# Designs tried in a protein design chat: miniprotein binders against Peroxisomal membrane associated protein 20 (pmp20). Part 2

Target 1, 156 residues: Peroxisomal membrane associated protein 20 (pmp20), of Schizosaccharomyces pombe (o14313)
Amino acid sequence: MVAVGSTLPKVTLWENKPEEVVEFPSQGKFIIVGVPGAFTPPCSSQVPGYIANEKQFAAKGISGIYVVAVNDVFVTKAWKKSFDGGEQSGVHFVADWNGEFTKAFDAGFDASGLLGPLRSKRYAAVVENGKVVKVFIENEVTDVDISSADKVLSSL
Key: E = the ipSAE of ESMFold2; O = the ipSAE of OpenDDE; V2 = 0.75 times the mean of E and O plus 0.25 times the DockQ between their complexes.

## First folded at step 1 (miniprotein)

Design T3
Fold by ESMFold2-Fast, scan of step 2:
Structure T3 (fold): chain B 156 residues (1-156), chain A 90 residues (1-90)
Amino acid sequence: as target 1 above (156 residues)
Amino acid sequence: SMTVEIRIRVNGYTIVFEVETLEELKEAAKEAIEFAKRLNPEEVTITVHTDDPELAEEVLRIILELAKKAGFEKVEVRLEGNRIRVEAYK
C-alpha cells in the first residue's frame, strides 16, 4: 500500500457522468476512502459512517471525503443515491473506472471470483497538501474496523 | 435508437447499469453476471427500448443468458409497444 509521506498520484477520476472529471485538492486536508466494490455489504455498511460524520470531519479541518471504487461512474452515482441522505451529502463518490488510481496508490488486489481481477483494498487515507499523512488499511477487505469513520475521526 | 437499463437487486441494494449500445450491453452483462454469481441476488430487471426487432432479439438472448448464469429460475418478459421489460426472480 502507499506509504506515509508519499505524494498523491495525478490520475483522472470521474463523478456523476463520464464527462465529469474530478480532481483531488492540491491544498488542504481531505480523506480518501478506498472500497473494493460499490453495492457490496461491507462497503455499504462502512460508507454511512462517513456520511453521518461529515460535519464532524469538517470541524477537524477535513475539506472533503472521497469514496473511491474501481467501478464505472454510473455505478458509483447510483450507489450514492442508494444511501439515506446520500444525494444531499457532500461526500464524493468517485469512479476509478480503469483502476489507474488504485494501481498508482498501490492499493490493488485480485478479487477474481467475486468482483474482478482489479479492485481496491479497503482503506482510509488522510491527505494534506498533496501528501499522504495517515493510512488505515484493513488486513481483510471484508472487515470494517480501522478504516471506519469513527476510528479515522478519532485519529484527527 | 436503443436504451437498456439493467437492475440487480441483492440484500436490499440495487446495482444499476445503463447502456445505449449492444457492445456496452455485452460488457455490462459480463460484469453483472460476475456480481450476480457471487452475491446471489433476488431479482434482475432489464428495460429495453428499441424499434429494431433484430436488435431486440439479440438483447433478449443476452439477457436470458445473464439470468441463467446468475441462477434465476423465473423470468417474465413484457412487450409494451417498442419497449421490452424483462424481470427475473429466484
Scores: ipSAE 0.000, ipTM 0.072, lowest interface PAE 22.7, mean pLDDT 73
ESMFold2 (binder alone), alone request of step 1: mean pLDDT 68; pTM 0.572

Design T4
Fold by ESMFold2-Fast, scan of step 2:
Structure T4 (fold): chain B 156 residues (1-156), chain A 108 residues (1-108)
Amino acid sequence: as target 1 above (156 residues)
Amino acid sequence: MKIRILVEINGFVYVFEVDSPEELERLLKELMEYIKELGVDKIVVLVRADDPEKARELAELIVRILKELGFTNIRVEIRGNEIIVLAEGDPEELRRLAEELVRKLLKK
């Protein structure tokens, strides 16, 4: 996985529609939440915690929360809408459809037989002024424990 | 290479993944059965080719197939070896064209 102290990779990501690119903030503190796949049960269990705690994260100085999946932009947009309060949430649902960010972040794994040859591990990362300052990587991609909103919020 | 095709039907998203242009053509012909039965107004094709030249060739093939299927609003973005093709059409017209093509394929 990416190491603490590393500079955030500069890759193109998308949100909402194929023409809309996403740029991570170069200033301030934000959270990246990596998930193996949209609409999977463990991922759908993890994300509501970030939506529910958005204001608490903001109180800790977090300027944004970015959920990243190796999925296309229509899937990530539809997934966001599937959550209660998701459409109104400021939490970003970001498409890493080519897996470029996931590979650069060293968070990829081979999920052939279920999701495809490149999918993201489950993690949360705290980024401050372009640098990774904390990483919470799950030992098993199906587990939601140390990368949960509660655990990450408690570390801030 | 990797080709992802997303089809939106009445708010539901169906995602398909294929590894070759031959598989892509086969899948698109198979999708015409869904267009005929369910209707579809939008298709997104996401491709990561082996190299930029292959990406250009695949983009041309995809656009040609989508035009033959009746899509009229086709947008293409090529970034190195990556392609995004977004195609939209009139659902009723697309269904009519899909029915025509299925009838031709059954005759063959």
Scores: ipSAE 0.000, ipTM 0.093, lowest interface PAE 18.1, mean pLDDT 70
ESMFold2 (binder alone), alone request of step 1: mean pLDDT 78; pTM 0.718

## First folded at step 2 (miniprotein)

Design F3a (from F3 with L24F K28E D34E E79I I80E; at its last look DockQ between E and O 0.08; V2 from the best seeds 0.00; counts 0 for: pae E 8.3 > 1.5, pTM E .711 < .8, placed apart)
Fold by OpenDDE base, look of step 3:
Structure F3a (fold): chain B 156 residues (1-156), chain A 80 residues (1-80)
Amino acid sequence: as target 1 above (156 residues)
Amino acid sequence: MKKYRIEVRTEDKETARRIAEIVFEVAERLGLKEVYVEIKDGTVIVEFTAEDEEQAREVAKIIEEVARRLGAEEVRVEIE
């Protein structure tokens, strides 16, 4: 799994449009939320908490929240809009459509039984000044507990 | 299921990273339900949920052994 204490991998990621590259902040604190797939039920139960608590995270010094999925930008964009308040939210929905970030972040798993050969494990990671400082990992990707917004927020 | 906490104190950042990396490997191998890892002020904090005390002990032993070999200053195991 992702190595706490390590610098984030430098991999191209996208948001909203195929030509729109998104970059993680090099400074400050932000959160990466890895999800197995857009529109999947467990993921859809996890993400609303981050949207709802965006202000609370900001109050604790979190400058941004990035939901990362091995999906294309069309799917991730649509997924953001599907949530109540999602479109207005500052939470980023990031497309890792080749799974390069997921692989580099050592967060991949074989989801060929349902979603495809490569998807992201369910996790939350706190990044500070480009380094991963906290990681919350669900061993079972269908579980949403330790990687939930409430749990992560309470740890800050 | 119970929650357990392990703290490893090390001033070496690379050591801390290696310990954290191994924690995830152990967690996956042993099938831990959930794992939290944090590096804070020279301390690697590991929180995990184990099915029973036996599993927790096995995890703790492995982490402790790795930490010691890597030159960690202190290893603490707590039951939450």
Scores: ipSAE 0.308, ipTM 0.717, lowest interface PAE 0.8, mean pLDDT 90
Fold by ESMFold2, look of step 3:
Structure F3a (fold): chain B 156 residues (1-156), chain A 80 residues (1-80)
Amino acid sequence: as target 1 above (156 residues)
Amino acid sequence: MKKYRIEVRTEDKETARRIAEIVFEVAERLGLKEVYVEIKDGTVIVEFTAEDEEQAREVAKIIEEVARRLGAEEVRVEIE
């Protein structure tokens, strides 16, 4: 797993459409939420908390929340829209379609029994001025506990 | 800065979750900036850095005390 103090991988990620690349802020504080897969029940139970708490995160200085899934951009876009308030939400639904970011972040696991050969572990990371300062990694990919919005918010 | 690593082994998932919750509360209360918390196979792994050695020792002792009260099987503290 990614150590505290490291910088983010320099890997291209997408959102909304195939031509739109994600630009992580170089300054300020933001959150990356790694999830095993779009539309799965545990991931779909976790994400509403981040959408519902956008203002509370902003009050703590969080400039953005980036949900990263090993899915293509068409899937992540549809997933965002599927949530109540998702379409209007400032939460970024980010596609790591080939898993390169997830591998470079050392957050991958083999999900061949259900989802496919490479998926992301469930984690949350707080990034400040380009450096990872907090990391919360779940024991099992089905767990939504220390990476939940309320737990991450409480740590800020 | 010194890096503290605390490993807490416990018998069940609910105890591990409760230990992790208290670690979050301690980290917030004491204003720690660099905090890593992972639950792995019934083990809670906590890493943090501290500028103040007395603060770091206080954090470690609080986590050890709570973990033992909640029935942790083993608590290991390492300083790097």
Scores: ipSAE 0.012, ipTM 0.502, lowest interface PAE 8.3, mean pLDDT 80
Fold by ESMFold2-Fast, scan of step 2:
Structure F3a (fold): chain B 156 residues (1-156), chain A 80 residues (1-80)
Amino acid sequence: as target 1 above (156 residues)
Amino acid sequence: MKKYRIEVRTEDKETARRIAEIVFEVAERLGLKEVYVEIKDGTVIVEFTAEDEEQAREVAKIIEEVARRLGAEEVRVEIE
């Protein structure tokens, strides 16, 4: 997994449509939430929790929340729409289509039994001024505990 | 700032999760800027940077006290 103090990898990511690239802020504080796959059964406290607590995160100085999955942009866009309040939310749903970010972040694992040979572990990372300052990695990809919105929010 | 590592070995994943939760709260309360927390099969791995040795000592003391109370099998603290 990515080390605290490391600089964010420079990898192309997409949101909304194939031509629309995502650029992470070079200054300020934001959160990256890594998930194994869009449309997997979401625990009540992970993605919905980040959407519900968007304003509370902003109050703590968080300028953005980026949910990253090894899926194409059409899948991540549709997934955002599937949540109550998702389409109106400022939370970003980011496509790591070829897994380049997940590999560079050292967060990949082989889920060939269910999802495919390259998927992201479940984690939350806090990035400040281009550097990873906090990382919370779940023991099992099906667990939602230390990477949940409430736990991350309480650490800020 | 120096880098510190704490490893807490427990008998089960639930105990590890509880310890990790408290590490989050301690990090926020003491103003730690850089914190890494990983749970691996009942072991909680915490890596952080501290402004000085006093802050690091305070963090380690709190984590050790919590781990002891929750029945952790072993707590290791490393500098650097």
Scores: ipSAE 0.005, ipTM 0.389, lowest interface PAE 9.9, mean pLDDT 73
ESMFold2 (binder alone), look of step 3: mean pLDDT 74; pTM 0.678

Design F3b (from F3 with Y36F I45T E47Y E79I I80E)
Fold by ESMFold2-Fast, scan of step 2:
Structure F3b (fold): chain B 156 residues (1-156), chain A 80 residues (1-80)
Amino acid sequence: as target 1 above (156 residues)
Amino acid sequence: MKKYRIEVRTEDKETARRIAEIVLEVAKRLGLKDVFVEIKDGTVTVYFTAEDEEQAREVAKIIEEVARRLGAEEVRVEIE
C-alpha cells in the first residue's frame, strides 16, 4: 500500500452529483477512509463510527473525513443517506470512478465474483499538508479493527 | 426482459421512504431502466425488469442488504 511519507496522489474525485468535483485540502490534517464497496456489511459497520466521532476528530485537528469507494457518485451519495445522521454529517462520501485514486494509492484488490475487478482495500490514512503520515490497513477486507474510528482517533 | 418484484416491510413510513429512495439510486447505478417503487404505510414494493435471472438475483441481493441495513423487518423476493 502507499508508504508513510508519500505525497497524496492528485486524482479527480466526485461527490453528490456527476458534475461536482472534490479536491483534498493541501494544508492541515484530514482522514481518508478506504472501503471495498458501498452497502456491504463490513463497510456499513465501519462508517458509523466516523460519523459519530466527527466532532472528536475535529477537536484533534482533523479538518475533514473522506470515505472513498470505487463506485459512481449516485451510489456513494445514496450510501451516505442510508446512515442515521449521515445526510446531516460533514463526512464526505466520494466516488473514485474507475478506481484511479485507489490504483495511485496502491490500495486496489481484485474483487471479481463479488464487486468487480477493482475495489479498494479497507484502510484509514491520516494526511497532513499533502503527505501521508499514518496508515491503518486491514489484513482482511472483511475485518473492521485497526481502521475503526476508535483506533484511528486514539492514535491522534 | 422479465418483470420482478421485491416486497420490503418496515416499522414505519419514514423508513420505507428512505429505502425506496436509495433503492432507486442503486437501480440507476446498476443500469436498470424500468424501476417502479410503491410505498404503502411501512411497506416498499419494488418492481423492475432485468435482462436475465442473473441480473435479477444481483439486484435482489443488493436491495435486501440495503433494506436490512436501514431497518427492514422482512424482505420477500419473487424472481424467476
Scores: ipSAE 0.000, ipTM 0.107, lowest interface PAE 17.2, mean pLDDT 70

Design F3c (from F3 with D34I Y36I E38Y I45R E79I I80E)
Fold by ESMFold2-Fast, scan of step 2:
Formats: C-alpha cells, structure tokens, sequence
Structure F3c (fold): chain B 156 residues (1-156), chain A 80 residues (1-80)
C-alpha cells in the first residue's frame, strides 16, 4: 500500500460519464475509500457509513469523500444510485477503469478467483494538501473494520 | 514460504523503538506474521515469512518507507 507522506498520484479517473474526468483537490483534506468491487456485499455494507456520516466528516474539515473501484463509470454511477440517499449524496463514486490509480497507489491485488486480475484492496486514506497523511488498510479484502466510516471519523 | 530479514539502522534507540512499534502496527493491519528479533544500539532487526517474492518486496518497501520517514540511516534486506 502507498506509504504515509507519499504524494497523491496523478492519473485519469472518471465519474458519471466516460467523458467526465475527476480531479482530486490539490488543497485541503479529503478521504479516499478503496473498494474491491461495486455491488459486492462487503463494499455495499461499508459505503453507507460514509454516506450517512458525510456531514460529520465535513465538520472535521473533510472537503470530500471519494469511493474508488476498478470498474467502469456506468457501474460506479449505478452503484451510487443503488444506495438509500446515494443519488443526493455529495460522496463521489469514481471509476478507476484500467486500474491506473490502484496500481500507482500500490493498492492492487489479484482477485481472479472472484472479480478479476486487478482489483483494489479495501482501504481508507486521508489526504491533505496532496499528501497521504493516514492509511487504514484491511487485513482481508472482505473485512470492513479499520476502514469503516466510524473508525476513520474517530481518527480525525 | 521463504524467510526474509530486514535490518534498519537509526541514529538512536528511541527512533529504533518507534520504527519497531509502527512496523508491528502496519504488520497487524496487513495480516503479516512479523517478528522483531532485536532492538540494539539504534538497530532494528525484523524477520518475516512471505508466500512469494512479490509479497516480500511489498513488505520490505513498507518497512523502508516507515524507517525513512522516522530518520533511518540505512535499510538492508536479506533474502533467505
């Protein structure tokens, strides 16, 4: 996994449409939530916590929350809509279609037995002014524990 | 599985202890089986096992980054 102190990699990511590029803020504090795959049970149990606590994160100075999956933009957009309150949420659902961000963030693993050759490990990262300042990475990709919204929020 | 050893040299025993502490916390998060063999004269010796060379390099890279952030002078990886 990417080390604390690392500069956030500059790679192309997408949200909403194939033509819509996502840019992470260069200033301020935000959260990146890496998930192995959209529409999977563990990922679908983890994300609601971030949606529900969006205002609490904002109160701690968090300017945005970005859920990143190695999926295409149609899948990530549909996944956001599948959550209660998801479509109205300011939480971003970002497509790392070819896994470039996941590779550069050193968060990839081989999920060929279930999802495909390159998928993201489960983590949460706190980024401040373009630098990774905290990382919460799960021991097992099916675990939702240290990368849960409650654990990350309590660290802020 | 192969055994791997990493030796971290720092300026002082306090820095060595801090590195060992953070390495153990990182190992817990990643589900790694890691052993601190000793902390002596600013040196931390770490042993672990990995399923393959890729995992071993990943662990070594993490330990090296932690050590560098905390002021280590040298990091040496020994593969057995």
Amino acid sequence: as target 1 above (156 residues)
Amino acid sequence: MKKYRIEVRTEDKETARRIAEIVLEVAKRLGLKIVIVYIKDGTVRVEFTAEDEEQAREVAKIIEEVARRLGAEEVRVEIE
Scores: ipSAE 0.000, ipTM 0.073, lowest interface PAE 22.4, mean pLDDT 70

Design F3d (from F3 with A20S E21R L24M Y36W E79I I80E)
Fold by ESMFold2-Fast, scan of step 2:
Structure F3d (fold): chain B 156 residues (1-156), chain A 80 residues (1-80)
Amino acid sequence: as target 1 above (156 residues)
Amino acid sequence: MKKYRIEVRTEDKETARRISRIVMEVAKRLGLKDVWVEIKDGTVIVEFTAEDEEQAREVAKIIEEVARRLGAEEVRVEIE
């Protein structure tokens, strides 16, 4: 997985529509939440915590929360809308369609036969001024423990 | 409750498999009853019931949008 101190990769990501490109902030502190797949039960249990604690994260100086999945933008947009309060939330649901960010972040794994040949591991990363400062990576992609919103928030 | 049937036609088996997986997860997330998803050649067939008409309509809309964006050639929704 990407090491603490690494520079955040510069790759193209999308949000809401195929024509809406997302760029991570170059300054300030924000959270990246990597999930194996939109609409999967374990991922759908992890994300509500980040939506519910959005204001608490902001109080800790977090300028944004970005949920990244190797899915197209229509899937990630529909997934955000499926959560209670999701559509009104400032949490970003970002499409890593070709897995370019996940590969560059060294967070990929082979889920052939279930989700596809390239999917993201489950993690949370704290990025500050373009540098990775903390990483919370699950040993099992089906577990939501150290990458949960409560665990990450308590570390800030 | 109303019963809905959605048929998604795709050009290849890989696209059909991916659509069927996502549709099944959407159904589970929304708590739908009697959900059945199967693949016949390149076609994905989805059948489900919903507790009310609004839920069924919302689910069908989500499934259709997702399927079309994942490369479906045709999506047909039936009530019965």
Scores: ipSAE 0.000, ipTM 0.105, lowest interface PAE 18.6, mean pLDDT 71

Design F3e (from F3 with L24Y K33E D34T Y36I E38T I45L E47R E79I I80E)
Fold by ESMFold2-Fast, scan of step 2:
Parts: structure tokens; C-alpha cells; sequence
Structure F3e (fold): chain B 156 residues (1-156), chain A 80 residues (1-80)
């Protein structure tokens, strides 16, 4: 996994449309939530916590929350819409189409048989001014424990 | 323009309903003018019109990927 103190990789990511690119802020604090796959049960149980606590995260100085999956932009957009309050939420649902970010972040694993040969591990990372300052990596990709919104929020 | 048909088979009605909702949103975002999505039991039927066969193939590929990730057992695409 990426180490604390590492600089964020500069890779292209997408949100909403194939032509809409996402840039991570170079200043301030934000959260990246890596999930193995859109529409899987563990991922669908984890994300609502981030949506529900968006204002609490903002109160702690968090300027944005970015949910990243190795999926195309249509899948990540539809997944956001599938959550209660998701479409109205400021939480970003970001497509790591080719797994470039996941590979560069050293968060990839082989999910052959379920999702494909490259998917993201489950984690949350706190980034400040372009540097990773905290990482919460699940031991098992099906677990939602240390990377849950409650535990990440409590650490801020 | 030609009419296209995608049939998605799933294990149950709830999976079919979820696939139908998401597929419809995906198809609309891809700019398709005529999209009809119907559900019967565990089966989702998507009918749409595309400007050309290349657009239809790309749309069908995306819809198939979405459906399979949501639990579809079988996805079939054909020109109507």
C-alpha cells in the first residue's frame, strides 16, 4: 500500500462523463476512499457513512471526499445515484478506468473470478497538501471496519 | 439508424429491478434518444435506437459490463 508521507500520483481520473476529468486539490485536506468494486455489498454498506457524515467531515477541515473504484465513469455515476441522498451529495464518485491511480497508489489486488485482474483494496486515506498523512487499510477487502466513515472521522 | 435489443437475465426480481434502473440511467447519459427498459420476473429488456452500428456496439458493451457486475447471469444483444 502507499506509505504515509508519499506524494499523490498525478494520473487522470474521471467523474460523471468520459470527458470530465477530476483533479485532486493541491491544497488543504481531503479523503480518498478506495473500494474494490461499485455495487458490491460491502462497498454499498461503506459509502453511505461517508455521505451521511459529509458535513461532519467538512467541520473537521475536510474539503472533499473521493470514492475511487476501478470502474468506468458510467458505472461510478450510476452507483452514486443508487444511494439515498447520493445524487445530492458532494461526495465524489471517481472512475479509475484503467487502474492507473490504484496501481500508482500501490492499492491493487487480483480479484480474478469476481471483478477482474485489477481492483482496488479497501482503504481510506487522508491527504493534506498533496501528501498522504493517514492510511486506513482493511486486512480483508470484504471487511468494513478501520476504513469506515466513523473511524476515519474520529481520527481527525 | 437501427433498433437494438439487449436481454439481461438474472436470478431474481430485485436484481433485475436494480439493473434496469442503472442501465436506463447509463443509456440516457450515453445520449441515446429512444430507450425503453422493461422488467418481467428476473429478466430486463433494453430496447434502443443508435445512430450507427459502432455507437450501438459501444453502448451494448457498457450496458453488458454494468449488468454483469450487478449480478446478471446472461446478456444477449441483437439488432431488432
Amino acid sequence: as target 1 above (156 residues)
Amino acid sequence: MKKYRIEVRTEDKETARRIAEIVYEVAKRLGLETVIVTIKDGTVLVRFTAEDEEQAREVAKIIEEVARRLGAEEVRVEIE
Scores: ipSAE 0.000, ipTM 0.097, lowest interface PAE 20.5, mean pLDDT 72

Design F3f (from F3 with Y36R I45R E64L E74T R76Y E79I I80E)
Fold by ESMFold2-Fast, scan of step 2:
Structure F3f (fold): chain B 156 residues (1-156), chain A 80 residues (1-80)
Amino acid sequence: as target 1 above (156 residues)
Amino acid sequence: MKKYRIEVRTEDKETARRIAEIVLEVAKRLGLKDVRVEIKDGTVRVEFTAEDEEQAREVAKIILEVARRLGAETVYVEIE
């Protein structure tokens, strides 16, 4: 996994539709939540915590929350809409279509038995002014423990 | 620097247009200069100049992934 102190890699990500690219803030503090795949049970149980605590994260100085999956933009957009309050949420659901961000962040793993040869490990990372300042990576991709919204929020 | 040319063939003009739009947005975000995109029927032709093969490979990879996700028939790359 990416190490604390690393500079955030600059790669292209998409949100909402194929022609809409996403840019991470160059200043301030924000959270990246890496998930193995949209519409999977563990991921679908983890994400609601970030949506529900969006205002508490903002109170701690978090300018944004970005959920990243190696999925196409239609899938990530539909997944966001599937959550109660998701469509109205400021939480970003971004598509790492080519897996470039996941690879550059050293968070990739082979899930060929279920999701495909390149998917993201489960983690949360706190980024401040372009640098990774905290990382919460699960030992098992099916576990939602240290990368949960509650544990990340309590660390801020 | 070397010039790269990528051609994406699709079954219809709408898919070609979508691919072209995404390519232009990606190129803009990556700060690429000297990017040309041409649409002919169902075909998208992309030409760009890269400082080295690593940059060209990254750009081609993004274009290939977009084409694959949108159901393109054929993609090929030419270097002059």
Scores: ipSAE 0.000, ipTM 0.081, lowest interface PAE 20.0, mean pLDDT 70

Design F3g (from F3 with E7I Y36E I45R E64F R68E R76F E78T E79I I80E)
Fold by ESMFold2-Fast, scan of step 2:
Order: sequence, then C-alpha cells, then structure tokens
Structure F3g (fold): chain B 156 residues (1-156), chain A 80 residues (1-80)
Amino acid sequence: as target 1 above (156 residues)
Amino acid sequence: MKKYRIIVRTEDKETARRIAEIVLEVAKRLGLKDVEVEIKDGTVRVEFTAEDEEQAREVAKIIFEVAERLGAEEVFVTIE
C-alpha cells in the first residue's frame, strides 16, 4: 500500500502523446491522485474538485496535481478534455500505460472482468522533495471520500 | 464486417470539435484504422468499420458517454 515515507518509483509515464514523458518535480510539494479508470463515474466526479481548486492548492504551496490512471495516453488526454475547464487546467493527466508506476508504488488491485487485471486504487498522495508525506487511500475504489479535493486541501 | 455511422448534434462548433477530438483519440486506443470524423455546424459524424458487432457496440458506447458528458443534444447510430 502507498505509505508515508515512500519514495516515488523511477518509471516512465506519459502525457498527451506517446512520445511525451512526464517527470515528477524533484523539489517542492505536489499531489498525485490515483484513480481506477478514466471515464468511470466515480473518477469523473472526483477530478473536477481538483481542477476547480487548483489555485487554492497553489496557495498552499502545491506546485502541481497529477492524476494517474492505468490507461494509455490517448485515453487520459481525452479524459482531461472531457472536463469543463480541463484543457485550460494545469492539472496533469498521466498515463501509467502498463501499470508499472501503480505496481511499483504499491497502489494496484486486480479488476479483472471490469477494467483489467491491474488498475490503481483510489488515493491522493502529497509528495514533498520526492517523498510521500501524506496519503489518503479509499477503502473502496468506488468511494470518493478521504481522497476528495476538499479533504486533501483542508489537510494542507 | 459492417459500416457504422454515429451522428452527434451539439449546440456549438467548439463542443463538436472537443467530441471529435476525443472520438479520434479513443479510436486510436481501440486500434481502429478505418475511422472518419466530420464536423459541420455543431454536428459530428463518425464513420467506422468493425470486425464484429461487439467491437462496434463498444465504440458506440464510448462515443455516447463522451457526447452525453460534453452536453450533446442528440446521438444517433445507424448500421449499414
């Protein structure tokens, strides 16, 4: 399970197109939001909160918000565009194409028969200087509660 | 194999362009090679061929979900 003190895995991630690699900041604070799947109702209800509160997160010292899903880059890019204000938002929609980040970060679960054999649990992690300093993992992947933008923001 | 045509009617050209872009990206993810998208006055016309009806239904379902989420007025599917 993702835990305080965890170091970010060194894994290739993508945004926008197959050739565009994402690198997490080595300094400062940022948020990773793990979601089970793009275009699913719980995930689509959770993400707008992060987009809407982007400036409030910045005011709390958050340099970026990274939504990570075990999906290819075309799906994650399309999903970002589906949100009102999404394309203009600085929130990153990151493709963990083969689930390598999710597996290495110990945030995976087996969703065979629904989304696929490896998908991300629903969580939010606050990372500072490459280290996880806070973590909010949902007990049920269909619930948006402790990993919601409001609850994460209020903890900062 | 059969040809499928999906027509999405939206209020404006910007919404139509967003839907069309998403459809093209979804088509690439699903490995569809024979996909054509046309935009006209807020209307998006998507034409594609599928190896079987299950693949076609999956594509149509995704297009319907995207169109509904972005506020499309009407969505029609025809099989030829």
Scores: ipSAE 0.000, ipTM 0.104, lowest interface PAE 17.8, mean pLDDT 71

Design F3h (from F3 with Y36K I45T R57E E64M E74I R76I E79V I80T)
Fold by ESMFold2-Fast, scan of step 2:
Structure F3h (fold): chain B 156 residues (1-156), chain A 80 residues (1-80)
Amino acid sequence: as target 1 above (156 residues)
Amino acid sequence: MKKYRIEVRTEDKETARRIAEIVLEVAKRLGLKDVKVEIKDGTVTVEFTAEDEEQAEEVAKIIMEVARRLGAEIVIVEVT
């Protein structure tokens, strides 16, 4: 289960290249989108909604959207580039390479039959001033429903 | 001491009723205060006050596991 009401874990995350560390904002409101794996069909159908609605999220006070996957930084960077408008988007594609964030966020599951041990559940979390205030977690990791951009946007 | 709202969406009213019954039993055993449970169609809404974030996470985890086993499709957890 993703932690509700708790402060975000302080773990190292990366974006773009191995030397580039990502730091979540300590103030304001932003969204974390947890996905089981880059380049998988369900994840690739979910992410375009966040890219397309980036301006609508901004209008609701969202300062950033962070897509997090237990993948290395080269994979998450290439995945962002694979989407129409992805390279131009302000949506962050963040590598949780060792799964440290996913473990600390209690969002891990065993996908050894498909993606390998320790992958992230599918969720969206709204964070405000360093604390998780809303969580939308899919009951089945292959489903894109409650954690879709439309459902999250309509809750704001 | 913060208020939390958990919404569980199911395909039918019978599943919602079973989830609500289990949630009330969990709340009773954990000593939760200000517990309100509402059923509307297939949706169960639970509101409660938790003493700290750890207790709220424990409650949400139990509700999510119950929902998973009973075939509920969606769980939303909010700090109100």
Scores: ipSAE 0.000, ipTM 0.178, lowest interface PAE 18.5, mean pLDDT 71

Design F3i (from F3 with Y36T E38I K40Y T43V E79I I80E)
Fold by ESMFold2-Fast, scan of step 2:
Structure F3i (fold): chain B 156 residues (1-156), chain A 80 residues (1-80)
Amino acid sequence: as target 1 above (156 residues)
Amino acid sequence: MKKYRIEVRTEDKETARRIAEIVLEVAKRLGLKDVTVIIYDGVVIVEFTAEDEEQAREVAKIIEEVARRLGAEEVRVEIE
């Protein structure tokens, strides 16, 4: 599963358009929020907290927040737009279209009964200078507890 | 509990396939019952059962947004 000390995988990710590539910062501190799927009830309850608190995260030295789902870029973009204030938010909604990042980050699970054989577990990871320094992994993918914005923010 | 049908029209079969795939994921994850997705000739038909019209309307809104972002030309919601 995602562990402290891990180096971020070098894989291609997308945001906004199929041709728009996202790269995680190599320096500084940022947050990755892994969710099992866009437009699902637990994920839709978790993400608003990160949008609402983006200024508070910035005040703690967080340069960016990246919500990652094994979905294509059109789905992740539409999902961002579905939130109040989402379109205006600086929170990134990133498509791990083929699950390559999720697999390499060791955050995958088999969701064949719902979403398919490769989906992301629910987690939040604090990354500093290319290394994972904190990790908050839910025991159940439908729970929003330790990976909530409030708990991650309070750890900073 | 009533049955609802959403018809999505696209310009090509590849777009229809992608829309169907994503719409099916959305519908299943939202807990919809008796979900069926039919793909043919650039058209995607989604049939599902919802507890009430309010739930169906909200689901249709989400599906319509996803479909239009993926290139759908037309989205129709029908009661059967």
Scores: ipSAE 0.000, ipTM 0.060, lowest interface PAE 25.4, mean pLDDT 70

Design F3j (from F3 with R18L E21A E25F Y36R I45T E58L K61E E65Y E79I I80E)
Fold by ESMFold2-Fast, scan of step 2:
Structure F3j (fold): chain B 156 residues (1-156), chain A 80 residues (1-80)
Amino acid sequence: as target 1 above (156 residues)
Amino acid sequence: MKKYRIEVRTEDKETARLIAAIVLFVAKRLGLKDVRVEIKDGTVTVEFTAEDEEQARLVAEIIEYVARRLGAEEVRVEIE
């Protein structure tokens, strides 16, 4: 997994439409939430916490929350809409369509039996001024514990 | 391989379109064969063949989870 102190990879990500590119802020503090797949049931407890605590994160100086999945933009947009309050949320649901970010972040694993050959591990990372300052990676992909919104918020 | 059919009932056209998109994504990722998705009269109908019943059940569970979160009225699974 990416180490604390690492520089954030410069990789293209997409949100909302195939033509809409997302670039992470080069200044300030924000959170990246990596999930194995847009429609895995274990994600139902992780992502809602970030949506619900969006204002609390902002109060701690967090300028944005980016949920990253190795999926196309239509799937990530539909997934955002599936959460209560998701459609109105400022939380970004971004597509790592080709898995390039997940690979560069060293967060990939092989889920060929279920989701496909490249998927993201479950984690949360705090990035400040282009550098990773904290990482919360689950030992088991199906667990939501240290990468939960409550745990990450408490660390800030 | 057995053939399977899943029907999702929803009156919202946008919801139907999103469910169809998710179904196609899941089908591609799981390597499903003979996938057909149709939207008619408030129903999204998905037909496919799967290697085994467990794979088909997983697909149905994912579709049902998503459909209910998007406000679908009913989800029905049929085995042929």
Scores: ipSAE 0.000, ipTM 0.158, lowest interface PAE 14.3, mean pLDDT 70

